VH-VL binders against S-adenosyl-L-methionine-dependent tRNA 4-demethylwyosine synthase (TYW1). Designs and how they scored, part 11

Target 1, 149 residues: S-adenosyl-L-methionine-dependent tRNA 4-demethylwyosine synthase (TYW1), of Arabidopsis thaliana (Mouse-ear cress) (q8rxn5r50to198)
Amino acid sequence: GKIFFISQTGTAKALAQRLHELCASNDIAFDIVDPHSYEPEDLPKETLVLFIASTWDGGKPPKNGEFLVNWLGESAEDFRVGSLLLSDCKFAVFGVGSRAYGESYNAVAKELSSRMIGLGGLEMIPVGEGDVDDGELDRAFQDWCDGVI

## First folded at step 4 (VH-VL)

Design g14 (framework fv_ivicentamab_arm2)
Fold by ESMFold2-Fast, scan of step 4:
Structure g14 (fold): chain C 149 residues (1-149), chain A 120 residues (1-120), chain B 110 residues (1-110)
Amino acid sequence: as target 1 above (149 residues)
Amino acid sequence: EVQLVESGGGLVQPGGSLRLSCAASGFTVSNNYMNWVRQAPGKGLEWVSIIYRGGSTDYASWAKGRFTISRDNSKNTLYLQMNSLRAEDTAVYYCARKTDYGDYVGFDYWGQGTLVTVSS
Amino acid sequence: AYDMTQSPSTLSASVGDRVTITCQASQSIGSWLAWYQQKPGKAPKLLIHKASSLESGVPSRFKGSGSGTEFTLTISSLQPDDFATYYCQQYNTYSRGTLTFGGGTKVEIK
């Protein structure tokens, strides 16, 4: 499988590395992937993907995830693309955000989940929501990891 | 220029209380993860407490119930309220800044420390 | 809670020597380890974060390595300014409230 990190300050990337280590200790092999270096058209070939995604103020993804997030949005709304594009893909999403962003709180993670479901992906657990400013980010992340692994 | 200046240390009897202050300049304490770390004379570093950007706090297990970390954003100052002090709490107390959560998680700036001596 | 064990507790060295300090975690902490330098009467200074990432302004003779449970700080050509006490610190933030320091290693003049 693949763990995608969408990260500006490095928080989501650090959590992706943490998850990779946890999976390895349970004899589960994952590749950590920067979406900027990934061809989104290969996503239908994946059987298991995990996303750890930061949200900027205003609900925007960090630059390294922008192309992938936009591709998913366009594919989900394209009438030429069936709702079964990602039917062989199991996935889960953990969001890294801040409640100080108001209505944009973890918007990128929520959008990723919605788009993946819309394209036929199978969500393993509900979107995890972490807040970098509440002192509970590690706890929320651990709880999400326990649900995935 | 980033600077942290601790104050409030001194001699106190067992069972007493002290409040330490850490005045910050060159950055905003509420935008960082602020910590207290102590060091007993001739001994190693020991983490005491953290206050997160959102105001949540965590403590070393031995500090829970006795020590309280807080901040005053208007004064850009970090505090440590220490109650029920014991002889083994004798140490230099440092405040330290952690700038983010993730790849850079070390304490990048420290104050000079303030000495707390607990003795009868 | 993670126990961090540093060895040796003290070592004697001469200018120009290569010095190696080891830090052992009681369970895996990935790469979530920092190294600090402390000189007598001074506050600690961050040298290395995430096991091997050198802080800005720290001389290249300092090198961190390792992952999981075993970590090493190496000073490739000891300078007079390097006689100090060194500490490792785990910050495996997965374990809330556990920012644990090693016991320290004092590097003394031989």
Scores: ipSAE 0.006, ipTM 0.552, lowest interface PAE 10.6, mean pLDDT 84

Design g15 (from x4 with heavy chain T100R R101T G102D S104G S105D G106Y W107S E108Y; framework fv_bexmarilimab)
Fold by ESMFold2-Fast, scan of step 4:
Structure g15 (fold): chain C 149 residues (1-149), chain A 122 residues (1-122), chain B 108 residues (1-108)
Amino acid sequence: as target 1 above (149 residues)
Amino acid sequence: QVTLKESGPTLVKPTQTLTLTCSFSGFSLSTRGVGIGWIRQPPGKALEWLAHIYWDDDKRYNPALKSRLTISKDTSKNQVVLTMTNMDPVDTATYYCAHRTDYGDYSYFDYWGQGTLVTVSS
Amino acid sequence: EIVLTQSPGTLSLSPGERATLSCTASQSVSSSYLHWYQQKPGKAPKLLIYAASSLQSGVPSRFSGSGSGTDYTLTISSLQPEDFATYYCQQSYSTPYTFGQGTKLEIK
């Protein structure tokens, strides 16, 4: 499988590394992937994908995730693509955000989940939501990891 | 080799509009993750970021100066243009353009032009 | 906006000595978004260190960076004559990107 990190401040990237270490300790092989270096057209070939995504600046994704997020949005709205593009793909999403941003709270993670489902992906666990401001980010992340693994 | 060079007027009168051009070579502003920023430095003072533009035409401006600034690019000419309206003597500074990248989590200015001193005289 | 405060403002040392320059942010920033530049009189700034501790290619190994949160440090282990310059820290964690006021290294 693949763990994608979409990260502005490095928090989501650090969490992706922790998830990778946890999976490795259970003899599960994952690759940590920067979406910037990934061709979204290859996503239908994946059978297991984990996203750890931060939300910044008015609900927008960090730059390294922009192309992937936009591609998923366009594909989900394109009637020619259909609703089975990602039918072989199991996935889960963990969001890193701040409740201080109101309606933008974990907007990218929620959008990723919605688009993946719209394209036929199987969501293994509901979107995890971490808040960098509440002192419980690590606990929320660990709870999500326990649900995924 | 990556090179950038600023050009434009060296003397500007108060209330006029300044237009500066950054001409570059050794990279393409069509490459994902690539951007060009403008930074200024008044004589003897610290550096101040003004604006930048990315490969996908995404534009960011310093909020303190946003109403006065416009940044644009012409990828066919390998040029980025900054305009700043209503110039004032306090805007006297050396203006730099610089290459930047935000690949992954990285976001820094790695190559700079030589700078051009713009004097605003009242 | 995030304000970066550098100290000392001026540091007077001799060649061969160790220099330690500080940069303090008004709020916590990720170390991935703190960078250091060197500027010599009449010249453009030169990137030395990005992401708090990563040495830019072509920069001598006597330069090193460290820090996290609000406190960051640039160290020059053994000053060479060409190292006497002004050093600026910069954050790209939040817009507007900001620079410190600079620390000037001068010959004692």
Scores: ipSAE 0.006, ipTM 0.540, lowest interface PAE 11.1, mean pLDDT 85

Design g16 (framework fv_bexmarilimab)
Fold by ESMFold2-Fast, scan of step 4:
Structure g16 (fold): chain C 149 residues (1-149), chain A 123 residues (1-123), chain B 108 residues (1-108)
Amino acid sequence: as target 1 above (149 residues)
Amino acid sequence: QVTLKESGPTLVKPTQTLTLTCSFSGFSLSTRGVGIGWIRQPPGKALEWLAHIYWDDDKRYNPALKSRLTISKDTSKNQVVLTMTNMDPVDTATYYCAHSRGYSSGWYEFDYWGQGTLVTVSS
Amino acid sequence: EIVLTQSPGTLSLSPGERATLSCTASQSVSSSYLHWYQQKPGKAPKLLIYAASSLQSGVPSRFSGSGSGTDYTLTISSLQPEDFATYYCQQYYSTPWTFGQGTKLEIK
């Protein structure tokens, strides 16, 4: 499978690396992928995708994830695509955010989950939500990892 | 290697417009995630962020100076231009352009800086 | 806007000593958005630490960063002559992005 990181400051990427190490220690092979270097049109070919996504100012995705997030939004709203594009894809999402952003708290992770479901993806566990400011980010992430693995 | 170099006038009169050019090499501003910022430092004072431009032409300005600042890029020339209107003696500073890296560290860590250009505003 | 206050303003130490530089934010910031720069007289700043604790490539291992919330620290475990410079912290947590006023590290 693939672990996508959408990262403003490196936190989501560091968590993706930690998840990769946890999976490898359990003999589960994943590739860590920067969405910027990935063709979103290849997403329907994936059977297992994990997203670790941060949300920036105003509820926007970090630059490396903008194209993928926008593509998913456009595909979900395009009547020609239909609701089965990602029917072979299992996925899970962990958000890295801050409650200081109010309504934008983990907005990118929540949008990813909603769009993936709308396109036929199977969500393995509910979206995980981490807060970089509450001192509980590592605990929230570990709980999500335990649910995925 | 990544290099950046500031150029423009070193002496500006009050009320004039300052135009500075950042010329760079070793990377492309067409690369997703890449950006260039402008930071200034008055003599003996702290660094102050002014403006930032990204590969997709997205722009950010310091709100305190936004009405005076314009940032633009010419990707084919490897240049970013900052324009600041209505210069005042308090704007005397060394002006730097800097590369912001993407992916593993985010878009706002200034990992490579130009040497800086001192702009003096005096009548 | 978030104001970053660095202390002390000037720190006088000898080579071989440990330096501890503080950066305090006027409100809580995420450690992921806190960076440290070194600036020598007449030269541009150089990135040392990003995301509070991550060492920039090519920076000696004697430099380290830590902190969370409002309180951040840059530590130099054993000062070398080339380390005497001014150090700035910076936050990207909230616009406008701001720098501290700097701590000047000088030889005793």
Scores: ipSAE 0.000, ipTM 0.508, lowest interface PAE 15.3, mean pLDDT 84

Design g5 (framework fv_flanvotumab)
Fold by ESMFold2-Fast, scan of step 4:
Structure g5 (fold): chain C 149 residues (1-149), chain A 122 residues (1-122), chain B 108 residues (1-108)
Amino acid sequence: as target 1 above (149 residues)
Amino acid sequence: QVQLVQSGSELKKPGASVKISCKASGYTFTNYGMNWVRQAPGQGLESMGWINTNTGNPTYAQGFTGRFVFSMDTSVSTAYLQISSLKAEDTAIYYCARTKEYGEYLGYFDYWGQGTLVTVSS
Amino acid sequence: EIVLTQSPATLSLSPGERATLSCRASQSVSRYLAWYQQKPGQAPRLLIYDASNRATGIPARFSGSGSGTDFTLTISSLEPEDFAVYYCQQRSNWPPYTFGQGTKLEIK
């Protein structure tokens, strides 16, 4: 499986590394992947993907995730692709955001979940929502990891 | 201790190019983002965008794409602003300012360079 | 885009008086509002961040308050060196780091 991190300052990337270590300690093999270096057309070949995604204000992804997020949006609207493109793909999403950003709070994580579901993906657990400003980010992340593993 | 030192003033003709430097010292360059701010004569402050000094990725504010390029060189702890095809309306003081990081979000401009005056006239 | 509107455009006061400067956002920026001071011929200086926290080295006479859409910078007793232009700035909404148009604090 793959763990994708969408990260501007490295917080989501560090969480992806922690998740990778947790999975390895439970004999589950994952690759940590920067979406900037990943071909989105290969996503239908994946059977298990985990996303740890931050959101800039305005609901926009950091640059390293921009192409993947846009590709998912375009694929969901393309009648030729169909709603079963990712039907063999199990996934889960953890958002790294801030409630101070109002309606944009974890918007990228929520968009990833919605697009994956729209393309036939199987959501393993509800979107995890972490807030970098509330002092509870680590607890929220640990709770989400416990649901994934 | 923390210092941002910018290159000197430039007088250019329309159509020329200019490259402004901002040399950082007194902190780890890659731990803080670098922002660029323009101030036209008698006007207020206008954010141009920033560069992530860890990844090298620039982000441009509305109106500052195309002719404006942010770059950096980690080996000399220096950020650069290049403006191509200079126009009279580019006449301004250009400031660099570092951003304190807050998790996945960049914070406020806690230290500023002294500014670089770019004058574009025929 | 969030627009920050500062008022008044110009404030004329004497040393020793209290100054109150306003910044209003077109939509909520929560607490993520900063104030900067710019003296003639100088780079701006950070005064207040996250609405109410004084930056390092900033005198106690400077204070910030507010949340959401309405913010205030207060200088309790003006010193001669405080006559400058003051800018507010938000980091809450994309595009981040938008500035207000400034308030010029000038000697009466």
Scores: ipSAE 0.021, ipTM 0.579, lowest interface PAE 6.7, mean pLDDT 86

Design g7 (framework fv_nivolumab)
Fold by ESMFold2-Fast, scan of step 4:
Structure g7 (fold): chain C 149 residues (1-149), chain A 121 residues (1-121), chain B 107 residues (1-107)
Amino acid sequence: as target 1 above (149 residues)
Amino acid sequence: QVQLVESGGGVVQPGRSLRLDCKASGFTFSTYGMHWVRQAPGKGLEWVAVIWYDGSKKYYADSVKGRFTISRDNSKNTLFLQMNSLRAEDTAVYYCARKSYGDYPLYFDYWGQGTLVTVSS
Amino acid sequence: EIVLTQSPATLSLSPGERATLSCRASQSISSYLAWYQQKPGQAPRLLIYDASNRATGIPARFSGSGSGTDFTLTISSLEPEDFAVYYCQQYNNWPRTFGQGTKVEIK
C-alpha cells in the first residue's frame, strides 16, 4: 500500500514516516508517497491508501497536496466519472490540525474522506483528528494507527 | 505586519495584583491561540499560559495556577493576563506570543517586545 | 515535565567559525522541537521548527537536526549578527518547556 503525506512544515510527513516504520516492524510494506510526485490517474489502481493530511490557511491543502485534492474534487463532480472509480480502493485518513483554526479544523482531511467516499472508496476507519495544541497528537495518531493496522 | 504590543508592566509589591494587556494587529486575532511566556532577569524562557482562539480552553504552568488568569477579547484584538497574589519570583519580562497557524501551531511564530513586571517591597 | 538540557552553556567563537549547539530532552519528544534566537533587550525570534525546518526569512547557514532525545542546531559560518542566546523548546507535551539557553559570544 501507499501512505500519502500532505504537509507544509513537515509534521504530517514525520507522522507518515512513523507509520511506515510501525508497519515495517509488523512486516507490512507501505510506500511513503509525496502526492506532488504522484499521478492521480493511477489512484484507481491502488487497493490500500492511507492519507496523513494537514490543513493550511483558509482550509486549503498544503502545496504538495493541491493537485491530488483538486483532482479528487473535479472527479467527484464530473458526471462522466462513475461513483465506482475507486471501488477497489480501501482507505483511511488522519488529519493534523489545530482547533485554533475554528471551522477549518482538519478541513483537508475531512474533504479527502468525503471525496474518496464519493468516488466509491471504502473508508476503513472514521477520519482521525489530531490537534497539535492539546499535547495529545501522538496518542491520537497511535490510536488511529492501531485502528488501521 | 503582524504586531503584538504588551502593556501594563511596572513595579508592584508582593501580594498585590497587576493586569497585562497585549494588543494584536496585522492578522485575524480571533482565529489564533495565544500564549504568555516570561523571562526572569538573566534567566531563560518559561511558558506561562495559553488560551485557544475562542477562549474555550486555557492551560497554565504549575507555578502560576490559581493566581494568574488568561483571557481575551476578540472584538478588541486584545489578550490579557490577570496576575494575582504576586511573588518576588514572578519578576520577569512578560511576552505575549502567537502560535503558528496550520501544520506548525505549537511553537511561537511571533512575539511582542515584552513588558517588565518587578515584584519588590 | 519534559526537561531540556542545552550544552554548552557558552560558546566563545569568532566570525566565520562553525557553531554547534546541543539540546537533550529527558524523554522522547519525536521531532517536536523548535529553536529560537534572542539578542539582548529583544524578543526571541523563531529559527527552526519540527527539529529541522527553517522558519521564513531565516538564512541557510542555520540548520537543525535530530529526533527523539538528541537535537542539534548548527550555524555553518557565524556572522556578526549571530552572536546571541539560543533556546530550544519542546511541544510534544504540556507544559511547553524551554532549555536554559546557550550563549554564543565573540571570542
Scores: ipSAE 0.000, ipTM 0.539, lowest interface PAE 10.5, mean pLDDT 86

Design g8 (from t7 with heavy chain L99G Y101D S102Y S104D Y106R T107D; framework fv_tezepelumab)
Fold by ESMFold2-Fast, scan of step 4:
Structure g8 (fold): chain C 149 residues (1-149), chain A 122 residues (1-122), chain B 108 residues (1-108)
Amino acid sequence: as target 1 above (149 residues)
Amino acid sequence: QMQLVESGGGVVQPGRSLRLSCAASGFTFSSYGMHWVRQAPGKGLEWVAVISYDGSKKHYADSVKGRFTITRDNSKNTLNLQMNSLRAEDTAVYYCARGKDYGDYRDAFDIWGQGTMVTVSS
Amino acid sequence: SYVLTQPPSVSVAPGQTARITCGGNNIGSKNVHWYQQKPGQAPVLVVYDDSDRPSWIPERFSGSNSGNTATLTISRGEAGDEADYYCQVWDSSSDLVVFGGGTKLTVL
């Protein structure tokens, strides 16, 4: 499996490392992947993908995730691609954001989930939402990890 | 603007106790893991202890486990280190340091205090 | 217990490149962080997560990490770079932070 981190301040990357260590301690092998170095057209070949995604002001993804997020959006809206592109892919998404941004709160994580579902992906657990400003980020993340593993 | 200020250091006899405090300002203290790191005179950095952002997880260096206790008070933006059964080899400048990433305590230290000196001698 | 090994001292001429190594068993599987400490001062983070740099640290500071060796590279060395440099990792097997012994950089 693959754990993708979409990160600007490093929080999502650090959480991806935590998840990777937790999976390894349960004899589950995952690769931590920077989406910037990943070809999105290979996504249909994946059977298990975990996303940890931060959202910036304006609801936009950090630069390392822009290409992947845009590719998913274009594929989901192209009627010729069909709703079965990712039918063999199980996935889950954890969002890292701040409620101070209002409607943009975890917008990237919510968009990723919606696009993956639209392309036939199987969501293992509802989108997890962590708020960097509420002092509960670690607990929210641990709850999401318990649901995935 | 972001600052950590240690206090509570001093000279104590072996076997006695000291409590160090670290006052944080300029950032959301309750969102970060916090560490204590010490440095003996003329020696290198030695990690002492960590506490997670919510206080639920704590880890200690083997040399201090069972003698030192790390705590925090998020309502007052304060980190504490209770040092019991002090030994000569505990003599050092003690720094408090912030873990860089929100919600994680296992990464780099991006903000450090100025340090407070603890001398254990008879 | 996990151990990080640094050379005790490194010298560099002004304008030349200094390389400070941090040796550890399979250190390439860990995230390495680097600190600069000048006499009487607290440490300053100069490189984190192997190769990332705080925005206020000059681009001439860089890092790498693979196999059993991590390296801090300081290009175009300046007198102001004289300091002790420490590498640091989190050892997941013991849940402990480990520091290297430190390297004194002299610019002359």
Scores: ipSAE 0.000, ipTM 0.518, lowest interface PAE 13.4, mean pLDDT 85

Design g9 (framework fv_tezepelumab)
Fold by ESMFold2-Fast, scan of step 4:
Structure g9 (fold): chain C 149 residues (1-149), chain A 123 residues (1-123), chain B 108 residues (1-108)
Amino acid sequence: as target 1 above (149 residues)
Amino acid sequence: QMQLVESGGGVVQPGRSLRLSCAASGFTFSSYGMHWVRQAPGKGLEWVAVISYDGSKKHYADSVKGRFTITRDNSKNTLNLQMNSLRAEDTAVYYCAKTRDYGDYGPHAFDIWGQGTMVTVSS
Amino acid sequence: SYVLTQPPSVSVAPGQTARITCGGNNIGSKNVHWYQQKPGQAPVLVVYYDSDRPSWIPERFSGSNSGNTATLTISRGEAGDEADYYCQVWDSSSDLVVFGGGTKLTVL
């Protein structure tokens, strides 16, 4: 499987590394992937993907995830693609954000989940939501990891 | 109130050692990367060293590599800089600074700075 | 080693717009942060991640970053804006933090 990190500040990347170590300690093999270096057209070939996604100002994805997020949005709205494109793909999403950003709180993670579902993906666990400002990020992340593993 | 307070500065002769400390309060110290930044009298800011939130990763400016050691004690909310083989060029105000964002230290801005402690290396 | 270049000084009349540049090879691919420092004081973060601003910093402060130049823009300049301004990046290839040489802003 693949763990994608969408990160401007490095927080999502650090959490992806921790998740990778947790999976390895349970004999589960994952590759950590920067979406910028990944061809989104290959996503339908994946059977298991995990996303750890930060939300930038205005509810936008960090640059390294922008192309993937936009591609998913365009594919979900394209009548030629159909709602079964990702039917073989199981996934889960963890968001890294701040409630101080109001309605943009974890917008990218929520959008990723919605688009993956729209394309036929199977969500294994509800979107995890971490808040960098409330001191509960580690607890939220651990709870999400326990549900995924 | 988030606060950083440096201590340990003073006048020291070339070739000697000095240890700076930075006491943190008002935030979860163990969640953030910490930096040392210095400024020579009348000159600009020069980055010195960084330590990750858990102490496992450290990086140094080329000018201090091999002479300075950055450490932290998360149980005491303290950051330290051990300065060995001091040179006249190390004379500066030394600031400790906190990364703005939780987690990795690399691309982060510094949102909280201490007031600085003066280190003078002279004969 | 990665190098950031700033003009040593910039002058602006009260009420006018000041622009402070930070030059670096392909700096548009990096995250640029800006600090204000007044004499005898520690630096204060005024713009981070190219164009974001701490909530307590006036909207007169803005930033941009593209190609080989990042710019700090201070609109409607005030006497209280007089300070040294520093740009800063993290160079991922060397794992080093790099500061520009600083720009003295004078409002006359």
Scores: ipSAE 0.005, ipTM 0.550, lowest interface PAE 10.9, mean pLDDT 85

Design p1 (framework fv_tezepelumab)
Fold by ESMFold2-Fast, scan of step 4:
Structure p1 (fold): chain C 149 residues (1-149), chain A 121 residues (1-121), chain B 108 residues (1-108)
Amino acid sequence: as target 1 above (149 residues)
Amino acid sequence: QMQLVESGGGVVQPGRSLRLSCAASGFTFRNYGMHWVRQAPGKGLEWVAVISYDGSNKHYADSVKGRFTITRDNSKNTLNLQMNSLRAEDTAVYYCARDKSWFGKGAFDIWGQGTMVTVSS
Amino acid sequence: SYVLTQPPSVSVAPGQTARITCGGNNIGSKSVHWYQQKPGQAPVLVVYYDSDRPSWIPERFSGSNSGNTATLTISRGEAGDEADYYCQVWDSSSDHVVFGGGTKLTVL
């Protein structure tokens, strides 16, 4: 399976590496993937995908995730693609954000989940919501990991 | 609409065997960890066993380990519990439940209605 | 063997807040899930991963988990809330699911 990180400052990438190490210690093989170097057209071939996504610039994804997030949005709204494109893909999303963003709090993670579901993806657990400002980010992440692994 | 339906319960003598089945519909069965949970008359919930989405990992409560075997058939969307060497203490309603995670370490969001197993001489 | 401790019963007056506790050693490091069970019915998930709610469960139901105690809070109690409530965790050290003994909630 694949762990995608969408990261501006490196927090989401560091969490992806921690998740990868946790999976490896339980004999579960995952590839850590930078979406910038991934072909979104290959997503329907995946059976298990985990996203760890930061929200920046007023609710927009970091640069390395822009192409993938935009592709999912365009595909979800295109009637020609259909609602079963990702029906074989099981997924989960963990968001890294701040409640100081207000309406934009973890907007990228919530958008990813919504678009994956819209394309037929199977959500394993609800979107995890981490807050970098509340001192509880590590606990929120561990709770999400316990639900996934 | 997601559903789990248990079957195979009944009255059985101590020392005998019984096989419970759980039929899943309305969701992609192969993508979820599955559990068996039991409840003796007038008592609380007691976990029995779990099986991962692909059948590669299984865990059992200490009270049933060595006597019960959990299996699944993803091609038929069924979960099974083979119960051997039954004892009076195994008398309970047996529920099958879907776990939100693949390995069965999360929350149980869908439950069957249960099937009654009575172990009595 | 990991053990979860719940009070056997809790009573609340209509419109008041009920709090059901689930005690466990370092339970704050685990994810806690809560189930409601009415007589003759299968359990229903009401709170999961400490504080999340299924979309069909009223916002009156909430959860918290820290230190050695997790709590299910039911605000504005109603007769329809009468049920047995169970907490549940996965114990990584034993690879076991653990349920609390259950709490009977009475609304009088």
Scores: ipSAE 0.000, ipTM 0.514, lowest interface PAE 16.1, mean pLDDT 86

Design p10 (framework fv_tezepelumab)
Fold by ESMFold2-Fast, scan of step 4:
Structure p10 (fold): chain C 149 residues (1-149), chain A 122 residues (1-122), chain B 108 residues (1-108)
Amino acid sequence: as target 1 above (149 residues)
Amino acid sequence: QMQLVESGGGVVQPGRSLRLSCAASGFTFRNYGMHWVRQAPGKGLEWVAVIWYDGSNKHYADSVKGRFTITRDNSKNTLNLQMNSLRAEDTAVYYCAKDRTGYFNKGAFDIWGQGTMVTVSS
Amino acid sequence: SYVLTQPPSVSVAPGQTARITCGGNNIGSKSVHWYQQKPGQAPVLVVYYDSDRPSWIPERFSGSNSGNTATLTISRGEAGDEADYYCQVWDSSSDHVVFGGGTKLTVL
């Protein structure tokens, strides 16, 4: 499987590294991946992907995830092809954000989940949501990890 | 730098055959659907054929069905168009083009070759 | 067989907005792509999926698509915009790519 991090300040990347360590300690092999260096066209070949995604100001993805998120949106425009593209792919998404930004709270994570589902992906657990400002980010992340592992 | 370079064009008599090739570089060729598009002198763009990323599916314009065959060699990053039973109306510049979306033939063409001229005349 | 209809030519003065239409039955349910072609050159993608723009294309190029008409809009027209413009869709019922007949844009 693969763990993708979409990160501006490093928080989502640090959580991805922590998830990787948790998986390794349970003898589960995952590759940690920067989407900027990944070919989105290879996504249909994956059977298990995990996303840890930050939301940038204005509800947009950090630059390292921009191409992947846009590619998923473009692929979803053709329902005949799009709805079957990721049928062999199981996935889960954890969002990192702040409720101080209102309607944009974890918009990228929610967008990723919606697009993956629209392309036929199987969501293993609901989108996890962590707030960097509420003092509960670590607990929210651990709860999501327990649901995935 | 993504690039496509066509070759194989020339002057040929009606009823003869010609094979066009397109060499791809600067992107992972095996991940993208590929197209042939032609343009007769002074006329508009006309789609000719598509081949999926793995060669498993192909579609052709009605005007060339049964005469043209699109193929690809992913080990050599090469797209080909075998043109049989050529007619005067096949005279055109032939472009190879890359599908932007990757695996399928539903997207825009983001990279085009420079074109190769095919003239069918006696 | 699906058909896209474009006006053969459109003329605008420098600095004015050019609008190039692409007509098709229920074209608003399809994704429309637009290409610019200058003499002796290969086509260049200028707008894709109705309204998205490649990063190297100026923001004065935009697109829309609804009902039976898609439109390419070029604001603040300049001499360098003179070219033939083509719209394109994928027709799922026939598994064919369809191009419009092209529109020659003249600035001056």
Scores: ipSAE 0.000, ipTM 0.497, lowest interface PAE 18.1, mean pLDDT 84

